VH-VL binders against Coiled-coil-helix-coiled-coil-helix domain-containing protein 7 (CHCHD7). Designs and how they scored, part 2

Target 1, 85 residues: Coiled-coil-helix-coiled-coil-helix domain-containing protein 7 (CHCHD7), of Homo sapiens (Human) (q9buk0)
Amino acid sequence: MPSVTQRLRDPDINPCLSESDASTRCLDENNYDRERCSTYFLRYKNCRRFWNSIVMQRRKNGVKPFMPTAAERDEILRAVGNMPY

## First folded at step 3 (VH-VL)

Design c04 (from c0 with light chain G28D S31N A32Y; framework fv_clesrovimab)
Fold by ESMFold2-Fast, scan of step 3:
Structure c04 (fold): chain C 85 residues (1-85), chain A 123 residues (1-123), chain B 107 residues (1-107)
Amino acid sequence: as target 1 above (85 residues)
Amino acid sequence: EVQLVESGGGLVRPGRSLRLSCTVSGFTFGDYAMSWVRQAPGKGLEWISFIRSKAYGGTTEYAASVKGRFTISRDDSKNIAYLQMNSLKTEDTAVYYCTRDEYGSWEGYFDYWGQGTTVTVSS
Amino acid sequence: DIQMTQSPSSLSASVGDRVTITCRTSQDISNYLAWYQQKPGKAPKLLIFDASSLESGVPSRFSGSGSGTVFTLTISSLQPEDFAAYYCQQFNSYPLTFGQGTRLEIK
């Protein structure tokens, strides 16, 4: 089993890793002034919202894993045709 | 079974300090963001503070009412979240709840709550 | 700060009734809203997140709807254990804010 830090950084588990990293980078660059990073937080929230909707759809349809892997997410985004977040 | 247990509350005079602890079990503590929410007697809920997991930078946020006086922290090796309360005011009198943030990053809603610890600030 | 206003502040109802509680926000919060139940002397319990998603273990008689600035919590057939306070909470922006609460009382 991966360590806690490795598990949280696993792209197969965390669908919004790049959005999260961008938010953290913004905070570091702006002395942790959250209001200056509101756009990045919004992107992260939208990312979480989108993938949570996919998880809910998969639960309804009995499709596992409920959270798609990184490769599966790439195919889903390709099928959607535009960036939904 | 997920449990959050608060401790450290009590009766204290204005201007004094108090440290609350929240000991958790039944989940991987380091994966989750944690918050403190308080409730004054007969009143509604007020979010006070938030701490993100270490993997997401351990960032903290505070309500304006406590900013500069309260400090949230965590000890992932002991599964404990803390709220250090300095310069206490009578307006800080409340039951203090420790909460877990579902998804552990930015979601900001609380799937599990402790039973609360009472802080009374009076002369 | 986003202000949350619940209506009614209190209501009386009977077992078997359909009960609706409304939450209004001072700003558009999309669907970033949760509902909690609190019984006297107890900690709050999450019922609904993302405006309409039922938390695991919560009875199906509870449902949430709405988006933007108006949200509702509905209990389709009130049970004795449902007499409690109910709170809405937004998580669109910091600081996180709660409604003032709605007290559901036995008629």
Scores: ipSAE 0.014, ipTM 0.674, lowest interface PAE 7.7, mean pLDDT 84

Design c06 (from c0 with light chain A32Y F91Y N92D; framework fv_clesrovimab)
Fold by ESMFold2-Fast, scan of step 3:
Structure c06 (fold): chain C 85 residues (1-85), chain A 123 residues (1-123), chain B 107 residues (1-107)
Amino acid sequence: as target 1 above (85 residues)
Amino acid sequence: EVQLVESGGGLVRPGRSLRLSCTVSGFTFGDYAMSWVRQAPGKGLEWISFIRSKAYGGTTEYAASVKGRFTISRDDSKNIAYLQMNSLKTEDTAVYYCTRDEYGSWEGYFDYWGQGTTVTVSS
Amino acid sequence: DIQMTQSPSSLSASVGDRVTITCRTSQGISSYLAWYQQKPGKAPKLLIFDASSLESGVPSRFSGSGSGTVFTLTISSLQPEDFAAYYCQQYDSYPLTFGQGTRLEIK
């Protein structure tokens, strides 16, 4: 079986695992026609962009872990009050 | 003091195999992901493989140029990362560097590098 | 794969000069970019990560900027030990890719 990266398959490291899986499932269901799956690719990118902005802020401030834990991410999303991606 | 020391390089004929080792000291090896990056003579850098810590499943990833031919692995009890290179091609001629990826990060940049070991694939 | 193009490919400069190296990516990578320095016969050394964060122990004359598809590495006052090759690297998507390198040589 093909392996996947630590950043794509660990939910504590990759908060966008669901978005990644959805884009892959879309490709499988649509004969790898990327045009039909563009919305899922965009959603995955936006998810990564959002959490990367948090990671970069934490790195700058010396806050570990750089990628928030699942519990910390739930708190962040609650505080934001809307879907950022 | 963080050290990464590569070994196992040498001169081999096309189609043969080599196993590179990277012995590390000065940090808790089992906590870190490790990568291999190579550099052909007079050329730039190419990332070839990645392995995560066992705490996060020991997952691996490969560049297309080596997928199916190279296998990365680790022995946390000995503080050694390995690169098993099969079906070697002349295009695999390079200095091979062992690198440390940042612990538990999502980033994939390399904060420490070994000195490199040279692999020459020639008839 | 994300293609990384550095400019210039080579640059001649004098001690005390301000030097800028540019890295362009074939698609947006946010700020998932690192810069490395490599001296002849030696392994690369990390200078900058997350596009603009200076690695510990790296002199403050080095700085990085940019986001998306265009990034720069700046050396504000070039020192003799800075003559080396410089590489950018993206870590937005696998496979991880490097620029072709910029050779910084004495004028």
Scores: ipSAE 0.014, ipTM 0.637, lowest interface PAE 8.0, mean pLDDT 82

Design c16 (from c0 with heavy chain S105I; framework fv_clesrovimab)
Fold by ESMFold2-Fast, scan of step 3:
Structure c16 (fold): chain C 85 residues (1-85), chain A 123 residues (1-123), chain B 107 residues (1-107)
Amino acid sequence: as target 1 above (85 residues)
Amino acid sequence: EVQLVESGGGLVRPGRSLRLSCTVSGFTFGDYAMSWVRQAPGKGLEWISFIRSKAYGGTTEYAASVKGRFTISRDDSKNIAYLQMNSLKTEDTAVYYCTRDEYGIWEGYFDYWGQGTTVTVSS
Amino acid sequence: DIQMTQSPSSLSASVGDRVTITCRTSQGISSALAWYQQKPGKAPKLLIFDASSLESGVPSRFSGSGSGTVFTLTISSLQPEDFAAYYCQQFNSYPLTFGQGTRLEIK
């Protein structure tokens, strides 16, 4: 890390921008000690996997855009009722 | 029916260039990221390059072994992905497969593969 | 780069056998692993993605398990068409990397 996700900085395209930024901030604050930032890296990876599962489901159902917009993602997370990552 | 058909392989001398094409049908090409994966004779698989869909920036990634020499591109109007291979080396000798990528906007896996096209670089 | 190591490199088995192939990674990859089958002269075919999800059209005798750094592909009741090479692939980070392959041969 950081990741491919950090290069895609459009929040409508990139659902894990805040998680990517948090892990980078952790590295900056801890002299790039990865061990101290492991939970941020894990959250970022779980974030990617959760939204990829949504993309795959939408692709199967022909629902575009395949990656939900930032507003749509907020609605999905509210519907889930808890953080899935 | 999803199909990927590679073309453009052949025998070339080191230092030469070659352009591979991958013509696809049976799905909406512009919605998917595409990769090239190669396999040297008697060896395993090596991922070499990736291109995202235009909706996700059309950005590219390369394996270190080909960065600066190979260029991946796509023409969504023609349903063709390309691999421009410059400064070819003998270690580039392989069967080159075109793949369709799931996950698309990040690191992914390959749900469909073409039949492959053979590139032989020999001096 | 994430190093992928498969074991065994080759295995001989009989029709009806249960066979297991292991893939080990040099770094944790969560469940970001796929398995492919390749027959001689043919392109690889996706069998399993996300460590344990069976690709559509793949027979149920194939299954995947594992997370983190150790993963297994299991074929229950091996069939004649299953003799092939098998590859694991991580998609946790670029560059994408494959295991060296496992050749499954007729005993």
Scores: ipSAE 0.162, ipTM 0.797, lowest interface PAE 3.6, mean pLDDT 87

Design c23 (from c0 with heavy chain G108D; framework fv_clesrovimab)
Fold by ESMFold2-Fast, scan of step 3:
Order: structure tokens, then sequence, then C-alpha cells
Structure c23 (fold): chain C 85 residues (1-85), chain A 123 residues (1-123), chain B 107 residues (1-107)
């Protein structure tokens, strides 16, 4: 089985993987000064809020899978046009 | 008291057919989705099929292992769910449980289970 | 299909112990996970749904946690009647899938 670390970094596992990675890189590059990375934290937070809203809408409407696959998420983002987070 | 009672299990030869029944009482049957879950001797649980309530379209789903061979159905007037099993294989040998799906037709976890009925497919 | 892996496959414990069982999924399922208990010769019984919600009538020593791909069932103080098999189940996508089970045995 894949390790927990490998699974958490998989796009199918984490819809906000790139946003999470960007936040971590910012912290590493700025000696963990959170104020210098506030924009990246906000982006990650907004990413999670967006996909949580999609999951809730799908559960309400009986659409499976509740959490969209990576391919489905790409299609949703293309349909939205502008980045929602 | 909520009860689910399975019947129709038995010993059959490969290639034959068998029909399982699940008679329910203690709740409004027509409001709930129903599933069949099986367990081979000494093995874990395998979901095989479900049928939605008529309010949510009465649609069915099947695990790949049984698709095309098994048919789930329901008779709301009699409070019975059925599993028609065709072209039985030795790997279909299992205890078959009838289950109720809680909180509607797509929150597919099982709050009540029957006692199970044993199906043995052997030559 | 979503693969469900439980760890450990078998666990020996004593009455009064704190027991933890983990369930890992091959893709994210949000909180769409349930836990079941099965005693020998009996049908499974629902313990936890939606990852952390305790089913009515289930003792409070049982708790669930987790989201996404890693989920935990905890029994805070093991009782004699708790020696059983435990299964996780995802309901995020079809087909519905179960973990292979964890057997909780007397030490």
Amino acid sequence: as target 1 above (85 residues)
Amino acid sequence: EVQLVESGGGLVRPGRSLRLSCTVSGFTFGDYAMSWVRQAPGKGLEWISFIRSKAYGGTTEYAASVKGRFTISRDDSKNIAYLQMNSLKTEDTAVYYCTRDEYGSWEDYFDYWGQGTTVTVSS
Amino acid sequence: DIQMTQSPSSLSASVGDRVTITCRTSQGISSALAWYQQKPGKAPKLLIFDASSLESGVPSRFSGSGSGTVFTLTISSLQPEDFAAYYCQQFNSYPLTFGQGTRLEIK
C-alpha cells in the first residue's frame, strides 16, 4: 500500500494539493513567518471551502462520487472559467 | 421493532438459479433503499446490489462480480425485496444479508441487517 | 473501485484497554465512511456513520474520527462483549466497498 505521505500528495486524494504545497514552500522560504505567507493560506482555505461546497451540493442531490475525482474537478474548474479560489 | 428476514438460500449446483427474499416489518418499506451484502466463509463483507425507493427513481446498482447475473427487485405492497441469482458460480458461496439503507437513497450505510441466508454453490 | 485497507488485520487486547483501528482509502471520500461490528455467526451492526456520528444505542466508549483518506475507530475501555470483527465501509462512490476487517481477540 502507498504510504500516508504519498496518498496525501496524490491529486485524487487532495483537491487542494497545489495550494497546500505553495503554503508549505512559502513557510520554508520565509523562516516560517506566517505574515509573509498570508495570501497562500487564504488561497488554501478558499480552495477547501470551494470543494467542501461541491461535496455538500452533491450529497444533497444524490450525485456520486461525493468528492469529485481529479478529472471531474478539472472539468468543473474549466466550466467555472475564472479560478474560484 | 424493525426486522429483516431473509429466505430462499440453499445448496445449488454451478450454472443454476436461486431467488432470495427479504421480508421486512416495523418501518415504511417503500421509503427506504435496500441492499444485499454477502460474506464468503471466513472472509469479509462484499456489497453486491441495491435498489432505491420509488420516490428516488427505483433505480438499481450492482457490483461488477454479479452484474448481468443477479437482479435486485422489490414489491412494496408485500414489503419484500428480492435477489434473483442466475448462472451461479462456486465463488458466489456466501451468507447473503439483506440491509436497509439509512437517510435516503444515496447515504448508503446500513442501519439494519437481516440474520442472513446461506447459499452454497457446489458440484 | 475505492480500495479500503484496515490496520491491523488482527489485534489482541485485554478488558479495559484502549483499542484503535485504522481504515485507509485509495481516494478521498470526505466523511462518507461507516464502521460495523460483527460477532461470530451474527450479522454486522452499525456503530458509526459519517465518520464520527455514533449510531443510536451504541455505547459511548466507541468513537470515530478522520476525513479524506484516513479514519480511526477507537474503543476507549474495552469490554468483554467488544471482542469481534470490525469493518469500515465507504459510501462516497459506487460500488460500495468494505475494508478487509480487523479481528479483535482476547489477549
Scores: ipSAE 0.389, ipTM 0.822, lowest interface PAE 2.3, mean pLDDT 88

Design c25 (from c0 with heavy chain Y103W; framework fv_clesrovimab)
Fold by ESMFold2-Fast, scan of step 3:
Structure c25 (fold): chain C 85 residues (1-85), chain A 123 residues (1-123), chain B 107 residues (1-107)
Amino acid sequence: as target 1 above (85 residues)
Amino acid sequence: EVQLVESGGGLVRPGRSLRLSCTVSGFTFGDYAMSWVRQAPGKGLEWISFIRSKAYGGTTEYAASVKGRFTISRDDSKNIAYLQMNSLKTEDTAVYYCTRDEWGSWEGYFDYWGQGTTVTVSS
Amino acid sequence: DIQMTQSPSSLSASVGDRVTITCRTSQGISSALAWYQQKPGKAPKLLIFDASSLESGVPSRFSGSGSGTVFTLTISSLQPEDFAAYYCQQFNSYPLTFGQGTRLEIK
């Protein structure tokens, strides 16, 4: 049986862990009906796209680490001033 | 051009050891996580191990099937990833692929693969 | 471990056909799915990531869709070079797991 402990759980590595967990929880609560969880899937996709764009920009500019740490991401979101996804 | 080239495969008897190497070029090796994925004859793909980039501490993860027997490592100065395989079993017979993990350590999918090196474990 | 089931396991098709391969997961993975193509004797090649994002350099006849537990790879107009094995892979949870593969064969 697969468990939650087998998920990608490092927040410094996975910027969209909360969004992934929310979509999985939605499926569990809705008897695995994809249609009823479409907004959670979209949020996860948009989360991935946003942080991938930051990684791409950092690679272009030589800024390390390419994927910001959890603390750095908090600073980036505060600087943006709104939720980008 | 991004290239990954595996070496070190061969025919070995059960219980012996083998070291695979993956030499990379065309990108900044130290910035990427690297994985090994194997494929037994006529079977599907199995993820075996990964090693994170230096920015994330160069830490390692292993599939349960190889934990305690295999060790992944990297030499960023030489652009080489290694897989040290100890206590080999006949079930370890496979083509072993070296892979680059897209977006460093967080993606878990593989944008570039080497051509593979064959490991045959037989008595 | 998340179990990945592909259907069909084998498919015969002709050049110009539209072909569809489905991947089902034993638990929700959001959009954390990739598709690979593998030609005989060669390494797999990434086609699609995040369920629907086309990898750079991959022909536009390939497309991916789906989220949660059901995903689809579509080839809109099959070309001779597309006869190969296709694999889905989830990256929502460790250990990373692959589908059993779908062989696409000439009719």
Scores: ipSAE 0.068, ipTM 0.762, lowest interface PAE 5.3, mean pLDDT 85

Design c27 (from c0 with heavy chain W106F, light chain A32Y; framework fv_clesrovimab)
Fold by ESMFold2-Fast, scan of step 3:
Structure c27 (fold): chain C 85 residues (1-85), chain A 123 residues (1-123), chain B 107 residues (1-107)
Amino acid sequence: as target 1 above (85 residues)
Amino acid sequence: EVQLVESGGGLVRPGRSLRLSCTVSGFTFGDYAMSWVRQAPGKGLEWISFIRSKAYGGTTEYAASVKGRFTISRDDSKNIAYLQMNSLKTEDTAVYYCTRDEYGSFEGYFDYWGQGTTVTVSS
Amino acid sequence: DIQMTQSPSSLSASVGDRVTITCRTSQGISSYLAWYQQKPGKAPKLLIFDASSLESGVPSRFSGSGSGTVFTLTISSLQPEDFAAYYCQQFNSYPLTFGQGTRLEIK
């Protein structure tokens, strides 16, 4: 299956900017040792996994945009009622 | 298609300088971190340097063997990564590969490699 | 620096054989390990990342396993085009380091 290209700084395209930034900051602070940043990488992975599941459902149902915009994601998270990642 | 093409290698005497270029096509260059990996004749692979995308500060790192002598840089407007090699030593003799990190600031593994350019440091 | 030791350093095998190559690390790296294939005179190609994830376009006969300090690359049914050098690489810590390589040769 084709994937949507993500842009690093656009919140409407990249759903996990905060998690990505936290991981990068942790790497900078810990001499790029990923093991010391495992919690941040796990959160980033879980964030990607969650939004990818939403993208897959939208593709199946023909709902565009496939990746929800930042505003749409806020609405989805409000409907969920807790942080899924 | 994704392509990375290295150039600038050649024969050079110890103590001299050489600049390698890596011209890329088929992807949005500015979104990716880039690395250089070298391989001495008949030997294994050695990572030597990386540069992050400018969106993540364009931060650079170097292997201890080249720190202070080599400088990695990038020109996103031309889709070119560079490796400036100063104070060359005979142990710098190798094929130099330009590599792309997976999408993002830096993944640390390399999904695409150029074909390499040969640097020979000899008297 | 994290030391990477591959075993065996060389291996002779026949088409159709199951081949395994082991990579051991001097420190724990979780699953931050990749495997590459290199044919003579050519650049390396990524086969496996995150210890067990198969890169797109790589034949399913290749598989990776392991975590922590011991990792294995398996080729389930060796094909003529698989005779090559294989390298493991850790990306847990800087500097990034590679194993010494394993040469897979025809019997």
Scores: ipSAE 0.129, ipTM 0.764, lowest interface PAE 4.9, mean pLDDT 86

Design c29 (framework fv_clesrovimab)
Fold by ESMFold2-Fast, scan of step 3:
Structure c29 (fold): chain C 85 residues (1-85), chain A 124 residues (1-124), chain B 107 residues (1-107)
Amino acid sequence: as target 1 above (85 residues)
Amino acid sequence: EVQLVESGGGLVRPGRSLRLSCTVSGFTFGDYAMSWVRQAPGKGLEWISFIRSKAYGGTTEYAASVKGRFTISRDDSKNIAYLQMNSLKTEDTAVYYCTRDEYGSGWEGYFDYWGQGTTVTVSS
Amino acid sequence: DIQMTQSPSSLSASVGDRVTITCRTSQGISSALAWYQQKPGKAPKLLIFDASSLESGVPSRFSGSGSGTVFTLTISSLQPEDFAAYYCQQFNSYPLTFGQGTRLEIK
């Protein structure tokens, strides 16, 4: 039976998993001093903001799934050419 | 449907304690960060406290006005978030709202669902 | 803490009017701003996040714009159900902070 928290590790559901993991790792390495991890939190917020904009465009245009899968997101980022966050 | 239902509010004297509960349904509670936001009578909104999902460390944050007096916690097995309020002051008189933050990690910090609120009155 | 200033504190308008509410921040917050609507006796409802992204189920007459330190919420053609209080909120840094609110009243 899957655990209650298993969905949080699904890259098809969480578009910013690596950014989230980096923020958490920074907290662990800096005794939970949040100020020392501010750049990682900003990157995570920018990641969420970017993918939310894609979700909103897809909802407006009737394109499903609204949140792109991990494979679809890789292709979108390659098309953009630089990291948008 | 998504629902958040607060309970535990009431009239209490200064210096005493209350524990608020927020029971949620309609989503996987353990996947979400949760916050408490309060509103004094006739005033605006004030963010009070935040708790991340346990998968992201269950870390907490507090507004300076309540730090050291209030404790946020969660029981994922019961789908309940708590706010333990100690050393209550007249200034803590407000409607307290339980809110759902973004999925999982909780760094977005805006609130897509709110409960109906529970009233806390701190008076002598 | 990031201080949020809303203007005006209140305004009166008629059904069909275009209304604009402004939110100013004491520090740059990029686009990390949300707008909420609150009707008397009810909890706030999310309208807009990331300064300009419309929340699902919110009518298209609501729109947000701005970045950095100045943001606006616009209602293009007021409906009777739009008379409420409106709040901006920054989520760029903790503690999270709200504007003092704008009361939108019927003329």
Scores: ipSAE 0.013, ipTM 0.667, lowest interface PAE 7.9, mean pLDDT 84

Design c30 (framework fv_clesrovimab)
Fold by ESMFold2-Fast, scan of step 3:
Structure c30 (fold): chain C 85 residues (1-85), chain A 124 residues (1-124), chain B 107 residues (1-107)
Amino acid sequence: as target 1 above (85 residues)
Amino acid sequence: EVQLVESGGGLVRPGRSLRLSCTVSGFTFGDYAMSWVRQAPGKGLEWISFIRSKAYGGTTEYAASVKGRFTISRDDSKNIAYLQMNSLKTEDTAVYYCTRDEYGYSWEGYFDYWGQGTTVTVSS
Amino acid sequence: DIQMTQSPSSLSASVGDRVTITCRTSQGISSALAWYQQKPGKAPKLLIFDASSLESGVPSRFSGSGSGTVFTLTISSLQPEDFAAYYCQQFNSYPLTFGQGTRLEIK
């Protein structure tokens, strides 16, 4: 049975898991000093912005799931050809 | 539509207890961190307490003014956040707002949605 | 604790005016700052997060800028519905702290 924890950690639901984990780990290692982790937070924010733009586009076009699955995101990133975050 | 609805406020004497509730709808409650922020009459905003999602340990933080007296908790099965307030002081008189932390992470610490607030008056 | 000081504490303005509110912090917070609007008898509403990011649904006349210890909220052309209190908030360090607020009143 998927728990709340399992769902939040599900890569088909959360597109920025690795970026989130990296920023959390940085905070834990640097006594919650955000300035020392600014690169990780910027990466996380850019990840969220990018996938939110895709969700908005899919919502407008009636394409489900609104948040692409992990496999669909891999395909989108390959089609883009450049890392958007 | 995202909604947060506070309840449980009222008039109490110093030294007594109150439990505030925040019932939420329109989002997956268990994925988000929640906070309580209060505002004394005619004054500014004061952050009181924070609880992370269970996915990140369900850990809590408190302002020094309430540490040891207030306890934040959550019931993800009911979509309710709670603030248990013990040993109330006249200085605790305020409107208490329940807030949602963006994307459930404690380092975000900004509040994208707020409830309407519930009034707590500690007097006499 | 990080102390947050807003200036001015209050100002009077007319519809169509450009208004700027400043928030100063006692120590560096990078871009970890949010701005809120609060109307009398109502809960605060998020306007800006990460110092300069506009919250969804907030009119584009609102903008934020700054980093480190000095931040500004600008309303480019004041509308009647913008007369309210405004608060800055840092989320760089616990405890989370707010500025004392700025009351924007009609002339």
Scores: ipSAE 0.013, ipTM 0.692, lowest interface PAE 7.7, mean pLDDT 84

Design c31 (framework fv_clesrovimab)
Fold by ESMFold2-Fast, scan of step 3:
Structure c31 (fold): chain C 85 residues (1-85), chain A 124 residues (1-124), chain B 107 residues (1-107)
Amino acid sequence: as target 1 above (85 residues)
Amino acid sequence: EVQLVESGGGLVRPGRSLRLSCTVSGFTFGDYAMSWVRQAPGKGLEWISFIRSKAYGGTTEYAASVKGRFTISRDDSKNIAYLQMNSLKTEDTAVYYCTRDEYGSYWEGYFDYWGQGTTVTVSS
Amino acid sequence: DIQMTQSPSSLSASVGDRVTITCRTSQGISSALAWYQQKPGKAPKLLIFDASSLESGVPSRFSGSGSGTVFTLTISSLQPEDFAAYYCQQFNSYPLTFGQGTRLEIK
């Protein structure tokens, strides 16, 4: 569906576009052998897990947007000081 | 906090139907795949079904033992996952657990949170 | 279907012991393996995911290792609350499958 597809490609809505794309590319390149792509799935999960934790904290504090924009995420990662995923 | 609460279990005769519900709170339900896992009395764990998030098409998978009889579904507006159980057999007697599958990868299915379970007993 | 075989099926141990449980798979699953603990009358609890990653809130005495077809769960110094059933689970391929379980009993 266009709405779902559009949301998946919007960097302000989807914080893990590059991780998702990397895992899909790995599957395409390895004839959908999941075993060869496990590290890409792990990175994608860690990406989603990290940003979901931020979303949950923002929901509790009433801070909108709940999912930080791409620019806000850059600020958060700078404050963290390393890549959390 | 994350919570999953199952309901709808009970005693039912063979050939009848039951609908299980799993109401969740404490996370963005629509971002997660959800599964049902059952455990027969004194036996181990058996994965029954899962449903992907709508972002990955909301597609479903089933164990061979329930394929064609059980249907998993979700209502993201209500934060509820369902398991419609038709043509119940005595061997479907089990505790049924609702689980959250770790994040919207359609290739992943380990379960970081479980409900307390609801008991389904199929007997004459 | 990927078949999961745990060994031993039951094990008796004392507090302070090092306990090892093995899980073998009928085909390669890379690191797509999780370990769960289940106490009587309770739902299972995730301990380890991706073969060796410790779930948040799980004590550091639990560790996982292995890849491919052979995996191990280790409890380095057994505590009273660790007497439970333990299950391995693969998530490489559908259907998702569990080992038959290992019962850890007090000696």
Scores: ipSAE 0.013, ipTM 0.651, lowest interface PAE 8.0, mean pLDDT 84

Design c32 (framework fv_clesrovimab)
Fold by ESMFold2-Fast, scan of step 3:
Structure c32 (fold): chain C 85 residues (1-85), chain A 124 residues (1-124), chain B 107 residues (1-107)
Amino acid sequence: as target 1 above (85 residues)
Amino acid sequence: EVQLVESGGGLVRPGRSLRLSCTVSGFTFGDYAMSWVRQAPGKGLEWISFIRSKAYGGTTEYAASVKGRFTISRDDSKNIAYLQMNSLKTEDTAVYYCTRDEYGSWYEGYFDYWGQGTTVTVSS
Amino acid sequence: DIQMTQSPSSLSASVGDRVTITCRTSQGISSALAWYQQKPGKAPKLLIFDASSLESGVPSRFSGSGSGTVFTLTISSLQPEDFAAYYCQQFNSYPLTFGQGTRLEIK
């Protein structure tokens, strides 16, 4: 059973690693002032919302895995044609 | 089973110090941010302090009402969060709750699990 | 600091009623809002996060909506165990702040 830290870094489990990394980088550069990093937190939140909506639809339709793999997410984003978050 | 258990509350006179402990089990403590939230008798909730996990920088924040008097800390090897309370005032009388952020989330600041609370009474 | 105002401060209702509680913020917080339930002598329990996301294990009769400065918590069909205090909380900016609470009482 992977630790929570290991699980958070798995791109097949966490669809928003780059957005998370960007928000952490912002915190490091701004002495952990969350208010200065609100745009990055919003981007991460929008990323989570989008992929959670996909997970819910897949769960409803019995499609597994419920969270698309990194490769499947790339295909979904290409099909959309623009960044949804 | 996620558990948060506070201890260290009691009766204390103004100007003195008290240290609260929050012992946790059922999750990987080091990966979660922890907060203290208090509630004065018959009143609402007030956020007091926050400590980020080491995975996300380990930094702290404080409410203005306690800044400079209270210190939040954590011992990840023992699964304990602490609140050191110095220069206590009668206004600090409250039930103090230890809280955890949601599992696997980067959006710290909302609290998915709470301890039972420990009562601090500051009275002359 | 972001000020949180809940309305009503208290509400009397009957089992089976649809109940709505409103939370207003002094500044825009996007959807960075959580709702908690607190029963007498107990710690608060998370119900809703990110304005509309239902916490695991919370009954589907609870729902949240809103963004920016106005948010609502709805209980679609009130049950006996729902009589409690309810609090909204913003997590957009430090310091984290709570509403004053709404007390839901038996009519």
Scores: ipSAE 0.012, ipTM 0.638, lowest interface PAE 8.6, mean pLDDT 83

